# VHH binders against Transcriptional regulatory protein CitT (citT): the designs that were tried, part 20

Target 1, 230 residues: Transcriptional regulatory protein CitT (citT), of Halalkalibacterium halodurans (q9rc52)
Amino acid sequence: MTKLYKVLIIEDDFRVAQIQEQMVNDHPYFHVISTCRTGGEALDYLSEKAAALDLILLDVYIPDVKGLELLWAIREKFRDVDIMMVTAAKEVDTVQEALRGGIIDYLLKPVQKEVLHQRLDAYVQKRELFGERRQVSQEELDQLRQVQVRVQVGETPLPKGIDRLTLEKVVNALEEAETQGLTAMEGARLIGASRSTVRRYFEYLIHTKKAKAEVNYGDVGRPERRYFLC
Key: E = the ipSAE of ESMFold2; O = the ipSAE of OpenDDE; V2 = 0.75 times the mean of E and O plus 0.25 times the DockQ between their complexes.

## First folded at step 10 (VHH)

Design n5 (from j4 with F98W; framework vhh_gocatamig_d2; at its last look DockQ between E and O 0.01; V2 from the best seeds 0.00; counts 0 for: pae O 14.8 > 2, placed apart)
Fold by ESMFold2, look of step 10:
Structure n5 (fold): chain B 230 residues (1-230), chain A 119 residues (1-119)
Amino acid sequence: as target 1 above (230 residues)
Amino acid sequence: EVQLVESGGGLVQPGGSLTLSCAASGFTFSRYALAWYRQAPGKKRELVAGITSGGSTIYMDSVKGRFTISRDNAKNSVYLQMNSLRAEDTAVYYCAAWGPYERLDFDYWGQGTLVTVSS
């Protein structure tokens, strides 16, 4: 899978757009090529660049846009670009209307990077199944449904006492530590949290088989518990 | 110790040009989004232009086509090229850096540089 999918983000908050860009660009097969702040900017960009674009990440709450007006405008003029909603809009009528607009997915903010990557993986699998084919078999359609089920089953609810934002900070710190790992004290310094808080998150990751711990001697000969991603 | 140091402000005639620069230190520059904000007397601070860590740019409507934001990761610097300046562009301009979501780094601000557009 060597194709690099090109992404447009439509998001009016610069900080949120930066975060989404980082999450998308961390995926090996996706790259953000532009970000638009308003509906007008988005339509102007698409008028010039739609052919170079594979996927739009679209928020409902955009200045100069009422409801799903932008989704409808894109569908009228740029039918070959896929749309994934990434938004805080959770009203059932809004979600149902968006689904009728032919979006590929609807993600509620805040979105965890792992969840976004799972949905991007599903998108790639759908694109590969349809590729240059002119027809599909019933088996291929059934496989698409099966892929969606497996992606959803792979999500694990967070237990009470584990906050998503803090968990992501802990995971990122362990990723940066690679083979060296972290003690709870080192993690606490990096994250700006208490040692007991960081240890709780490390132990949660061990419990869910996403991390491991080893007992090593440090330079001073005291045994220390170090944590590593699996 | 984090520093964002703006330079390049000053007095310029209407229709003229200025280049603002912001030199950064104390953080991993390439992972941050950079932005220029401005604040005129009696007005709210407003975003003028931003550039993400991936190079995507945004501009406020009134400066599109006149201002260009750019970054040089090798020099840890972000620039604002300001052309066709108008009196209403007069303000203190601030450099800002917005950290990646995945890290505990704080967002950072410079001290500002004054740009005055007048005869």
Scores: ipSAE 0.181, ipTM 0.616, lowest interface PAE 5.2, mean pLDDT 82
Fold by OpenDDE, look of step 10:
Structure n5 (fold): chain B 230 residues (1-230), chain A 119 residues (1-119)
Amino acid sequence: as target 1 above (230 residues)
Amino acid sequence: EVQLVESGGGLVQPGGSLTLSCAASGFTFSRYALAWYRQAPGKKRELVAGITSGGSTIYMDSVKGRFTISRDNAKNSVYLQMNSLRAEDTAVYYCAAWGPYERLDFDYWGQGTLVTVSS
């Protein structure tokens, strides 16, 4: 049987917490054991139950906490619990500080269920790595050190020529490509659309700061842009 | 030590089939994209087919419907099934691996295997 990971949600908005709880519980390997609304409540809970906990979903904006003080408090006293940030805070300094606090992931609100599940799957893979192997390659170590910031696309109206379903396919293709990225041509083949169409979507993602592009001079032919998710 | 070793090349008649294999070692295979390239005499090396770590595939237009790339992570191997071979498919075929790092070039290359399509 696959291990069931126990999750604590720290979120002041109970509605958001309920949605997240449902999302987490819908994952076959995870179960929310409790929800806390304040830093005080969270620390009290952890003082008693931290040993049974695997993962915390932590919001930056907690009413009785300044900045990331709760993160640091948890990290100081409860070092064996993993922390995933789930928050609307997108400031660079906040993200950087959180990374220094040893978080395993950083998700921006609003969080889509599929994205959360993907990140939870990634978490499980990392957790199981040491259990399955006695030795770890440098590449695997590098993977363990990687913390990705997942930028969620809000319900912003899409411009003309950008279809949401197609956009999702494009994003998924880029996600799957990981750090290798995709050219418009490669994307076109994967999605089943024209190169020009895919490029339009890639450029839209760049415009919305969800993707970046680099020029590739190494391939046969004219230089071409290679696109990556941020 | 990282190694990519191609096999399966040879002489085949037009319309024939070949399966190329590439055995990989020395890196975390499952995290790498894999590709087959080919280089004909006097021509530049070109991408034939690629497969991402997630299993998505791409093909050059001239081989679509005839070639199939696949991977077996358990065997650390990538394959290229080539059907309906043509004279213009004659080339040295190379296996390449492309790691989970932000780079535009493949990290590793095999030595290549020669495919000759001739009557």
Scores: ipSAE 0.000, ipTM 0.199, lowest interface PAE 14.8, mean pLDDT 84
ESMFold2 (binder alone), look of step 10: mean pLDDT 82; pTM 0.822

Design n6 (from j4 with T52Y R103D; framework vhh_gocatamig_d2; at its last look DockQ between E and O 0.01; V2 from the best seeds 0.00; counts 0 for: pae O 14.7 > 2, placed apart)
Fold by ESMFold2, look of step 10:
Structure n6 (fold): chain B 230 residues (1-230), chain A 119 residues (1-119)
Amino acid sequence: as target 1 above (230 residues)
Amino acid sequence: EVQLVESGGGLVQPGGSLTLSCAASGFTFSRYALAWYRQAPGKKRELVAGIYSGGSTIYMDSVKGRFTISRDNAKNSVYLQMNSLRAEDTAVYYCAAFGPYEDLDFDYWGQGTLVTVSS
C-alpha cells in the first residue's frame, strides 16, 4: 500500500509551475492535485481543500502578496498542511523569517529534479517516523535528526571507489544501529559486503564529518572500533 | 520541426461563442503544458487559460466560468471553448507549449488567431 502524497503548487509563473508539477509527478509517492497563481486563489482553495493536501510548494514572489504574508496567512488558518518554500528569494532576513514560520524546507530556484526528489524522500521518511503515534520518545526525535544527516550525505559528490547505492546502504545500517553503532564486521554482515568495503565507507563518512568512531572492548579481548552517525 | 497551428478565430457578436483549436506537431505533446494567451492591440500578452501535463487547469479571473480549456493527447490538440464573449475578449489568441524544467529554452508559440467581439 503506497501512500500518495498530495501537493499544491503556489506559483504565479505558468512555465515555472509546469516545471515543478512535472518534477513532483515524476516522484512515485507524490502527485500535484492543483496549482494556484495568486495568494487569493491559494487561500480560497485551502478553505475548501486543505484536508485533502499533504504539502504545499510555495513561492515568495506572488503578485498579490507582500513578503511572506501568504505563508503567515496559511499558518494562521491551515496548520495541518506542510510547507516547502521553492523560491528565488535569497535574502537572509526572508529565509530566517520563513524558517521561523515552521516550513519543512527552503529550496532556492532553480531546483534540479534530483535535489527535489531527495527532499521529498526525506519528507516521506519524517512522516513515516511519526505514523499514527500519539507520543514520541527522545530516541525517535534523534532518529528524525539522523534522517537529515542521510539527506546531506546523499547530496555529496562522491570520490572514486565510493558508490552512492552502497553508501546509502551503509548509512541505513548505521542509522538502524542508532546509539549502539556498528563494527566493520557487523556492518559487513548486515550489508552483505566485505569487511574492507564497509570499513572504506565508514572511513569516508568519518572524513566527511557524518560519522565518528570510538574504541570499545567487546566480548573478545582485542579492542574494536565502533562507528556511529553524527 | 515544431509547429503549433491555431484555428477557429473570427468575428462574433457579444454573448456569442467560439471554439479555438491548436494542432501540435514535432514534440512529445503529452509531456508539455498547453496554454492560451491573448494580446489586444497596444497591450501586453496575457495568460488566458492553461492546462498542465497532469490535467489540472488554470484560468485568468475575467474568463472563469466562461472559458474552458481542454486537451486531447491522441490528436495532439488543445482547445479553448469561449462562451459569453465580451468586447474585452477581442485579441489575437496564441497557443503556447511549455516543456520540462531542463528545456526552459524550448517553449513553443503559434502564430495566433484573431478573435473579434463586435456588432
Scores: ipSAE 0.210, ipTM 0.676, lowest interface PAE 4.5, mean pLDDT 82
Fold by OpenDDE, look of step 10:
Structure n6 (fold): chain B 230 residues (1-230), chain A 119 residues (1-119)
Amino acid sequence: as target 1 above (230 residues)
Amino acid sequence: EVQLVESGGGLVQPGGSLTLSCAASGFTFSRYALAWYRQAPGKKRELVAGIYSGGSTIYMDSVKGRFTISRDNAKNSVYLQMNSLRAEDTAVYYCAAFGPYEDLDFDYWGQGTLVTVSS
């Protein structure tokens, strides 16, 4: 089952942070748990909450930080948190240094929502691969190097975690729901699976252009998606 | 410590009514969706009714119009009013709380209360 990944945004521009937060929160598998504006604030937060975090979106240009010092500080002290750079910095030396710092991805601003989501999907695929298995094959390692979110169209092999029979049940459930659609919770009721499991299937259908989602506010914790067949 | 404690179960005749209660503690109740599940012998656990933090409700088709789920955040409690009970409603009923994160570690379950509908 895919867990909800917790994200910390480190960005000094509040407007940018809000946009990124919205983008991340719109992803079904991610949630922003906090935003920090300075390196000091970030390190303080991490000192207390790093164990709860999965991913950091990190800008290079932080007011109280020189260069990539914050990246290195985080890497040295909090090694279990993944870091994705999201920055306007396009200098080759900065990118190279960031890579040496063990970042999982480097995104240039302005970031499009679709691109961010693709990268987040890739990240999830990688994490799921390592989380579920004790050992990896060379083929799997090769795939990790080329983790791309591919929209599977047609008779393409179903991705990991998607069972054909379950998928059919999910589709049928959505069909029966018609214009009312289904939340993950409602889907879980109908299918007899966890919300996270059903959400995975719903999102797969979206990726395959067979379904769409609308965001409903007022639900538990954060906006929840309601899914419809196209 | 997180606790969900169901009460109100028992024996009732067909056509009768029963109100289940679930008292919660140990977590931020208002942020959680709440639900009643039931499990009959030899059957899978199924969602009976749910209520989101915002108050929206869902019901399984077979209980629509008969069952009503409600919550009282001040009392950290969720209720299931069951009317027009049928033999097929016989099951162990479980209270559940689902956190803002769809992580199993944030889902809490009660121990269940038996509801028997019989003549």
Scores: ipSAE 0.000, ipTM 0.214, lowest interface PAE 14.7, mean pLDDT 85
ESMFold2 (binder alone), look of step 10: mean pLDDT 86; pTM 0.863

Design n7 (from j4 with Y32W; framework vhh_gocatamig_d2; at its last look DockQ between E and O 0.09; V2 from the best seeds 0.00; counts 0 for: pae O 10.3 > 2, placed apart)
Fold by ESMFold2, look of step 10:
Structure n7 (fold): chain B 230 residues (1-230), chain A 119 residues (1-119)
Amino acid sequence: as target 1 above (230 residues)
Amino acid sequence: EVQLVESGGGLVQPGGSLTLSCAASGFTFSRWALAWYRQAPGKKRELVAGITSGGSTIYMDSVKGRFTISRDNAKNSVYLQMNSLRAEDTAVYYCAAFGPYERLDFDYWGQGTLVTVSS
């Protein structure tokens, strides 16, 4: 009965992009038609295909992009496409800046499929509220105010996708790194897992307050995120 | 259990072409993402190209327009067509498979195949 919404994923980590694609495609009303790993790829794709898209899932941390530059570039050139942030960026200033950009939602990684589906359902409801109408009432606008940016807080025993034995290996690797910490890539090499897998475990440890991340600035202005046990 | 077997590597002249193949067994291939990584001497391993279970493709910048990843779910195989090869493409190329959402902590890797681009 309802339309099939077309989704673009912008995510630099192939493994994370695959997981997001699967979660979106499991929803009966949504389908991912492409993924992009860089800001340049995304803007090229949009210049050709923006009219075919309904929704973008956008990460803040894209290697050729400083801060929210990609969000602003999309807003300037492709104002009719809707944007949902799906990202590990949780600093208040970043969230506030994104909200000023007219995004429809802000989801913190790691995202559970059930939470994503609830937010996609809300998106459909918002789109159907406008429906065939050319005008809206104040009451209808007040209904739209129920859409909010939500922070996913997973205080659970172990979420799906987090294995106890693998988590122990990740914790051991962080213990061995001591004050040096590890990047997701360094952890991937040590554990023999994908960068995406290791990043997911690191972010879980941060979410449960068992690890911290710090950004180290170099002389060339390229920060790197390193993970440490608390 | 799971096996990923690369083939098609070898010596090729600059400007030439080469097709890498990776045959997979031991899992439901159509639900898995596949990728090619490479590691040149003295360099870190890097993603060259990936293809999701839904067919979306991703390429590193230096190979866009020259390399094409594809998959054949009926043959449980993933391919990397490499055209306009350059000396900088010389590396060991690895096939990788990443599990579906229900198997997120399982990643598999092949043993690698050497590609040498030299006159």
Scores: ipSAE 0.278, ipTM 0.696, lowest interface PAE 3.7, mean pLDDT 82
Fold by OpenDDE, look of step 10:
Parts: sequence; C-alpha cells; structure tokens
Structure n7 (fold): chain B 230 residues (1-230), chain A 119 residues (1-119)
Amino acid sequence: as target 1 above (230 residues)
Amino acid sequence: EVQLVESGGGLVQPGGSLTLSCAASGFTFSRWALAWYRQAPGKKRELVAGITSGGSTIYMDSVKGRFTISRDNAKNSVYLQMNSLRAEDTAVYYCAAFGPYERLDFDYWGQGTLVTVSS
C-alpha cells in the first residue's frame, strides 16, 4: 500500500492556504492534516504532532516571524520532518539560507498545481528509494543531496513568440534534466518543437534569469550550448 | 468590539436558492478579507468562499458556478448567494473576517447560521 503522506501548511493568507490545500489533497499520496497561520501556531502544533507529520509547506512571510527564524526553529526541534518552501521570496540570500536549513525544495509563488504535483512526486520517489534501508550507496547519497529551486512561470505578459503552455513544458523539461541540462536538440525532442523554437524559449529563460547556459566543446563540430534551470 | 452576525439560513429544497448575509462591526471593514466557511455534521470546517479587501474571490471546487461571494463596504456586509443547492450543502455556515496580518489578533468568526437542503 502506498503511504499517505501527511502535510502541514504554514501560511498566513487563508486564500493561498486553501489553494495549496486543494492542490495537495488532489494528489493521491498526500493529505493536508492542518494549516497554521503563525509561527507560534506552527511550533505548538509540531510539539504535539510532529511525529505524525511527513512534510511541511512553509512560507517565508509569516506575521510573527522574522526572515527564516521559523525554519531554523523547526530544524532545531523537529529534524525528522521534511520542509518544502513555498513562497514569494526570491532573494538569493533567503534561498541560500533556506538551503542551509535543510529544505528539500524551494517553490516560488504562484505555484501551479502541475508543478507542485511534480515536485511532490519527486519527493515520494526519493523517500521510497530508501524505504526501510539503513545503509545507502554514494549514488543514493548523491540523489539525496539534490535540492533545487523551482521556478514558476509568472502571470506576467509574455513577449511575442513565447507561449505560456510551451514555456511551462520547457521549464519542466529543464527541471527533469536537473544537473544534466538540455541542449536545444534534446529539448526539441522532448517538447516536440523545432530546435530554433526551443532555443528561443531557453534564451528567454536566460534573459529572465531563470536559466543558464554552458558551452561544451567536446563534440566534433560546432560548440553546443547546454541549458540548465537556475 | 468586533462582531459578525450571520443571517439568511434556513430550510430549502434541492435546486433552490438562498442568500446568506453577514453584518460586521467593530473594525475597518474595507481593509479586511472576508470569508464563508461551513461545517457539516462529522466533518471539518471548510472554506466555501473568500473575498479579499481588493475584491478577489476564491471558491471551493464543489460550489464553483453555484455560489457567489460579494461584499458591500458601505454596509459593512458580506454575502453568499447560493444557487442550485444540494443536500451535501447542508451545514452550519460561518462568516469570518481576516484583517491585515500586521497584527496576529485579526481573526474573527460569527456564530453561524444553519442551512438545510432537504426535500
């Protein structure tokens, strides 16, 4: 039987919390057991129920919390609960600090249901990989170390030639590629578009600081750019 | 003193309509988000509809297209128009107010009004 993962949402905005709750509950393996609006509420809840909890969706912007102090408080006292950041905070320093706090993922608002589900699936895959095992290989450890900032496609107007649905597919493809990245050719194959089209989207992502490119010179012929999600 | 007073609940047949009202007092109404929650017997309290100070709305999936939340700042009131009511809509409906979260104490609830949908 597939385990039902229990989720705590820490979010002060009731509308956002409700949306996230619905998204999580729509996933077959996840269930929201509670929602907290303040750091105090969250810590009180965890003091009683942390043992039954698997995952926390945590916003940075909590009324009674400064910066990431709640994250660190949780890490100090409740180390067995996984934390996924879901927040509008996109500052590099905040993200870096959160990573140092041992988060498993960092999602920027607004979060799309499909993206959230994808990340939840990834979370489950990692959890299930180890099961009840007490020992792990280096390869498995390498997989555990992978914490990525997930970029959401904003609702801002897109430039001409950039379609939102296509952009989402491109972003997803880059996410799945992780540290391997994608060439324009590989992206084209995955998305079912021309190399030139995919390259346009990749370059757009670079322009908006959502992706980066590296040039590989190892292959015979023209230097090839490999694209990575930031 | 902050007060939220619901009205408009009652017995209605399936397919019928009902409008709930909530009169608010004791705070700057226009700055607050408002919401309707409901709790059926043996179930958890759930958000039915919400409306922000800016007028943005949210609905639970099961009421989309049937329920409409609105607010009248001049009357310090929030409304829930419920159409095409179903048996599963039977619950105590609560009005809630959520203030600017600059302060932690801005969370108020009404006493609730019973809505019964039955043939």
Scores: ipSAE 0.000, ipTM 0.256, lowest interface PAE 10.3, mean pLDDT 85
ESMFold2 (binder alone), look of step 10: mean pLDDT 83; pTM 0.836

Design n8 (from j4 with R103S L104F; framework vhh_gocatamig_d2; at its last look DockQ between E and O 0.17; V2 from the best seeds 0.00; counts 0 for: pae O 11.8 > 2, placed apart)
Fold by ESMFold2, look of step 10:
Structure n8 (fold): chain B 230 residues (1-230), chain A 119 residues (1-119)
Amino acid sequence: as target 1 above (230 residues)
Amino acid sequence: EVQLVESGGGLVQPGGSLTLSCAASGFTFSRYALAWYRQAPGKKRELVAGITSGGSTIYMDSVKGRFTISRDNAKNSVYLQMNSLRAEDTAVYYCAAFGPYESFDFDYWGQGTLVTVSS
């Protein structure tokens, strides 16, 4: 199950917004659907579109907002949207106030694409833990804390449907295939899993830049993806 | 060699409409943000409208609801539809392109096209 997460950027500098949009859109599971330059624009947009939105990237420094007034306005009126701060604001009082506002993360500019992607991966993992559930166990709550620790030390948490033991088997199969590579069908036969399961692991490895795919056209004109370790 | 070539400027009565276009070449158009700036006599150049590589748009307050920016990546072109024109919209309009994050190239600018709104 692959969800495309919808992102709003609130940033007054068009060039900065373009850079952030590029970084977000380079992530296969996220897409920027709009940018807003002012607090007024952002609140107007949210009044119409908040239900279609998953995540806001919010800067503190925007023209018509004092301090964190926009964060609090969003929290009062649009409680279902998640907020990640991406800002040059680093004053301790500002950071502490934002954290008390229930933001999911606070990133100081300049933000490297790799760091942003690690934080977006953690966001996906958190969302997938709650997927179809109506309740959580203590173990699942502890897993949420482990996701935050893993992000802190630079490890990428695994998304729903990706098991570490199976992932190791998939990586080993690709290593043994060397320059020949594997199709999803060939991987399925080797690992003893369904074609769709193996394809999910291959696509995850591409997402994390550990594998690549090439297209091979056969006699009947049907394209065939072959997967290789990078 | 990078080129940005504007067209569509001219003389228009208040309340009228114009469409500006900008044809681009010499770079990977789909990776660039595009924008229209304007400069009235004696004023600083100002951003009118922008469209990111992903299609997100922004507008200055005074043109919201009247102007629409769009891009066509297949034709390497960006457009500004200008409706309900006012005397204050009189300016030279410039097409600009801003590179992707990985690029260290200079930003690119067109030569400009004059829009005059007068009775």
Scores: ipSAE 0.195, ipTM 0.653, lowest interface PAE 4.8, mean pLDDT 82
Fold by OpenDDE, look of step 10:
Structure n8 (fold): chain B 230 residues (1-230), chain A 119 residues (1-119)
Amino acid sequence: as target 1 above (230 residues)
Amino acid sequence: EVQLVESGGGLVQPGGSLTLSCAASGFTFSRYALAWYRQAPGKKRELVAGITSGGSTIYMDSVKGRFTISRDNAKNSVYLQMNSLRAEDTAVYYCAAFGPYESFDFDYWGQGTLVTVSS
């Protein structure tokens, strides 16, 4: 591809913005050109730079914005920029309103890098379908319908006893451990949970093929499993 | 063991300055975003300043221009320089760290350090 798609992130949470920026920049066809924290900042930026922008990653929860007011404001003034929602807002009415606002996609937080990249690929496919053509055939329109707005849920439903936030911490801990891995005891210490609790999460990750375990027999006492992220 | 240990709190007069430090251990510091929170009596804990792993910063409006957050990855430390302190800045200040996965909670919290601004 000859074009690098320029992305604006509108996100108040600097941690989330950092994560999303990295994810987007890791895609070969995309680059984050700026991040805005507030609706006012976003609108000011767009007033000057909208023509150079391709895609906005927009969160619903912006400090100076009520509901989807920013989405509508952007849609009214800057119609040539595509908008992908990336938000924790999962209410049906919010999603429906966003769709009416002409968004191209709706991703629920937390967003996995792979999922985001898949959706970005889909976006590129849609953009490339139009190309520089000024007219489209019915066949092309039919193809466009295949690239519909989707609501992406970041994770599959978790079983009873597995909390999403805790799971994320557990995964992060395993990632930090790298090739050394973690025992349930070590994990418990890092996460601030009981060994039994952490073990439950580790075993869940194994069950979902996200982690593996090795048994250590060299320690005094009961054999202990050491867990690694796959 | 994961630890965040704050220091530098104390009593200061209005208009004075104070530097808070937070020493971290037990995790890959450079991969984490860091933040200072504060909690005044009877109030909710609120974000004062944050800094990403990449060095981007964020401040609450009331401290902009007065407070500066910085990090030293070599020392596994985060700092909060507080200038022109006001009575309303009185609170327990907490150091927090969170990893590369999105979460509503920080991964780690310090024990807090008390900052009292009073004549």
Scores: ipSAE 0.006, ipTM 0.231, lowest interface PAE 11.8, mean pLDDT 85
ESMFold2 (binder alone), look of step 10: mean pLDDT 85; pTM 0.849

## First folded at step 11 (VHH; framework vhh_gocatamig_d2)

Design p1 (from j4 with A97R R103S; at its last look DockQ between E and O 0.01; V2 from the best seeds 0.00; counts 0 for: pae O 11.9 > 2, placed apart)
Fold by OpenDDE, look of step 11:
Structure p1 (fold): chain B 230 residues (1-230), chain A 119 residues (1-119)
Amino acid sequence: as target 1 above (230 residues)
Amino acid sequence: EVQLVESGGGLVQPGGSLTLSCAASGFTFSRYALAWYRQAPGKKRELVAGITSGGSTIYMDSVKGRFTISRDNAKNSVYLQMNSLRAEDTAVYYCARFGPYESLDFDYWGQGTLVTVSS
């Protein structure tokens, strides 16, 4: 993994672009080489610099663009550049059309840094897998699918108070506990967070049907909930 | 002239610890991402850890939890703290700087420092 990936951000909101730029640049393998605010600007830039570009973060809502016309224009003229959508557009038709446009990923705003980095990692894994190879095996293709699935699961918008990295730690802790499960106190000790914090995460996992809770009526004190992965 | 000079390598027993240092000169250190690579005999050079100008880090899976990359901009230095060393960590370790943003690879490398983990 010695390659530095060059990223173009196409975003009309400069504040959003700045945030995304910071997020991308915080990844050791990625760097934003430019930001464009309009479709015209983007196409002009690409006409000159597309060969040096690896990835575009593209918003659907660009002032001088109707729908996904910029995506299609890019696909038509600059086929060697990968495109990741980063947008507030959640309409099914838009997502489907974007997929038909050959995007590598679709992220809904607001994007958390950790989620973006996970997606970027997945992107790198895919790129590294193909490498300079001329042919791929079914096993390799299957591996690619696995990578994509992992990334997709991580992209679910998290409610306020739920951090993705913390959630991962919580999930891992539950996984390791296996059939023994964890109490909020045990989880807190393992993760290094407060009991209340861990409980929040456990309840979130229950809400999303990824975990279950059992009440243990022990000899000592109040019934305690023990949490398990489903 | 851009220079990267590694130090801190040596012989260590399995389970031991070692800290590598890389002293940089010839460029605005705080603006560049740095990385540690390693190359074992007969193997390809591989990324061990990277750190951006902003301080974000990445690690190869095999060193996660054991190695820590850090930087001191005031000293123009990047470090690799290696704990719980294993025989498979034996390699020449190289310090590297990101090249220009339009380039695909790291553009400057140190001469390397040998780390040998052996009982």
Scores: ipSAE 0.000, ipTM 0.235, lowest interface PAE 11.9, mean pLDDT 85
Fold by ESMFold2, look of step 11:
Structure p1 (fold): chain B 230 residues (1-230), chain A 119 residues (1-119)
Amino acid sequence: as target 1 above (230 residues)
Amino acid sequence: EVQLVESGGGLVQPGGSLTLSCAASGFTFSRYALAWYRQAPGKKRELVAGITSGGSTIYMDSVKGRFTISRDNAKNSVYLQMNSLRAEDTAVYYCARFGPYESLDFDYWGQGTLVTVSS
């Protein structure tokens, strides 16, 4: 559960803009609050509303904009708003220049919902690492690099407290349990971890729709939560 | 069942105004883009104006500055305010919904409402 991130879309094509709006709004942590068709509209909107925004989805090909001029204009005046490029522009020089402009990601159209959601998840993880803190440790900086590497290879970033090796052990245990499923205590015993650790991994799998839970009544008549792989 | 019902058409003199309404039902209105199309006698249907779920609008060149599309998500309605009407605006006006991701096209249409601009 996290804050609701507010998104501005800058896209001149009506159909593409609507598709992006639907994809973003399907994400539980993001909501589109406006969509602009031109650079002028975008700058006008930002002059009034930039403090209300978290993230901009920006296309390179906008009618009143040459190259990356809009990106640079935003960076000059609205430095606190994050920018993700979503565009058909794929020339290496354009991509490199945009990356040097401090964007958080560069996505080539057409963008599938699953890919966009993976990149939005990574954005949330980066924002959570900073939170309201005033300083960072080297470990936290290394986590930012690990998130970026996973996004570049198309993997979903793992949230704080979820380790990939342990996650694989938990998934394997659920696979072996088949239709019987596992309680958190049974999983803990099986993989050699604490009950709270196993429950955290099970709930993560439910959140990512890789597992489900059911309530059964145990020997003493108390309900027990059992987890099953989807 | 998805339904789009247009109203507000009629006879008007050049320079006059009309407001078209489209009442929508059978779907989560706030999720979809809506548009107005028109078809004049002997002509192909053409996009007049559209509005995304996020409020972005488009207009064909000949109506820009004269027509305004808007939506009211609480009333599940899309409107077309038509000002400074001209004889060439005479057409049947249709409300349409832009479909899901996979379609990439408009998938439901209303029955249409006639607008006649004549002296």
Scores: ipSAE 0.267, ipTM 0.723, lowest interface PAE 3.8, mean pLDDT 84
ESMFold2 (binder alone), look of step 11: mean pLDDT 82; pTM 0.815

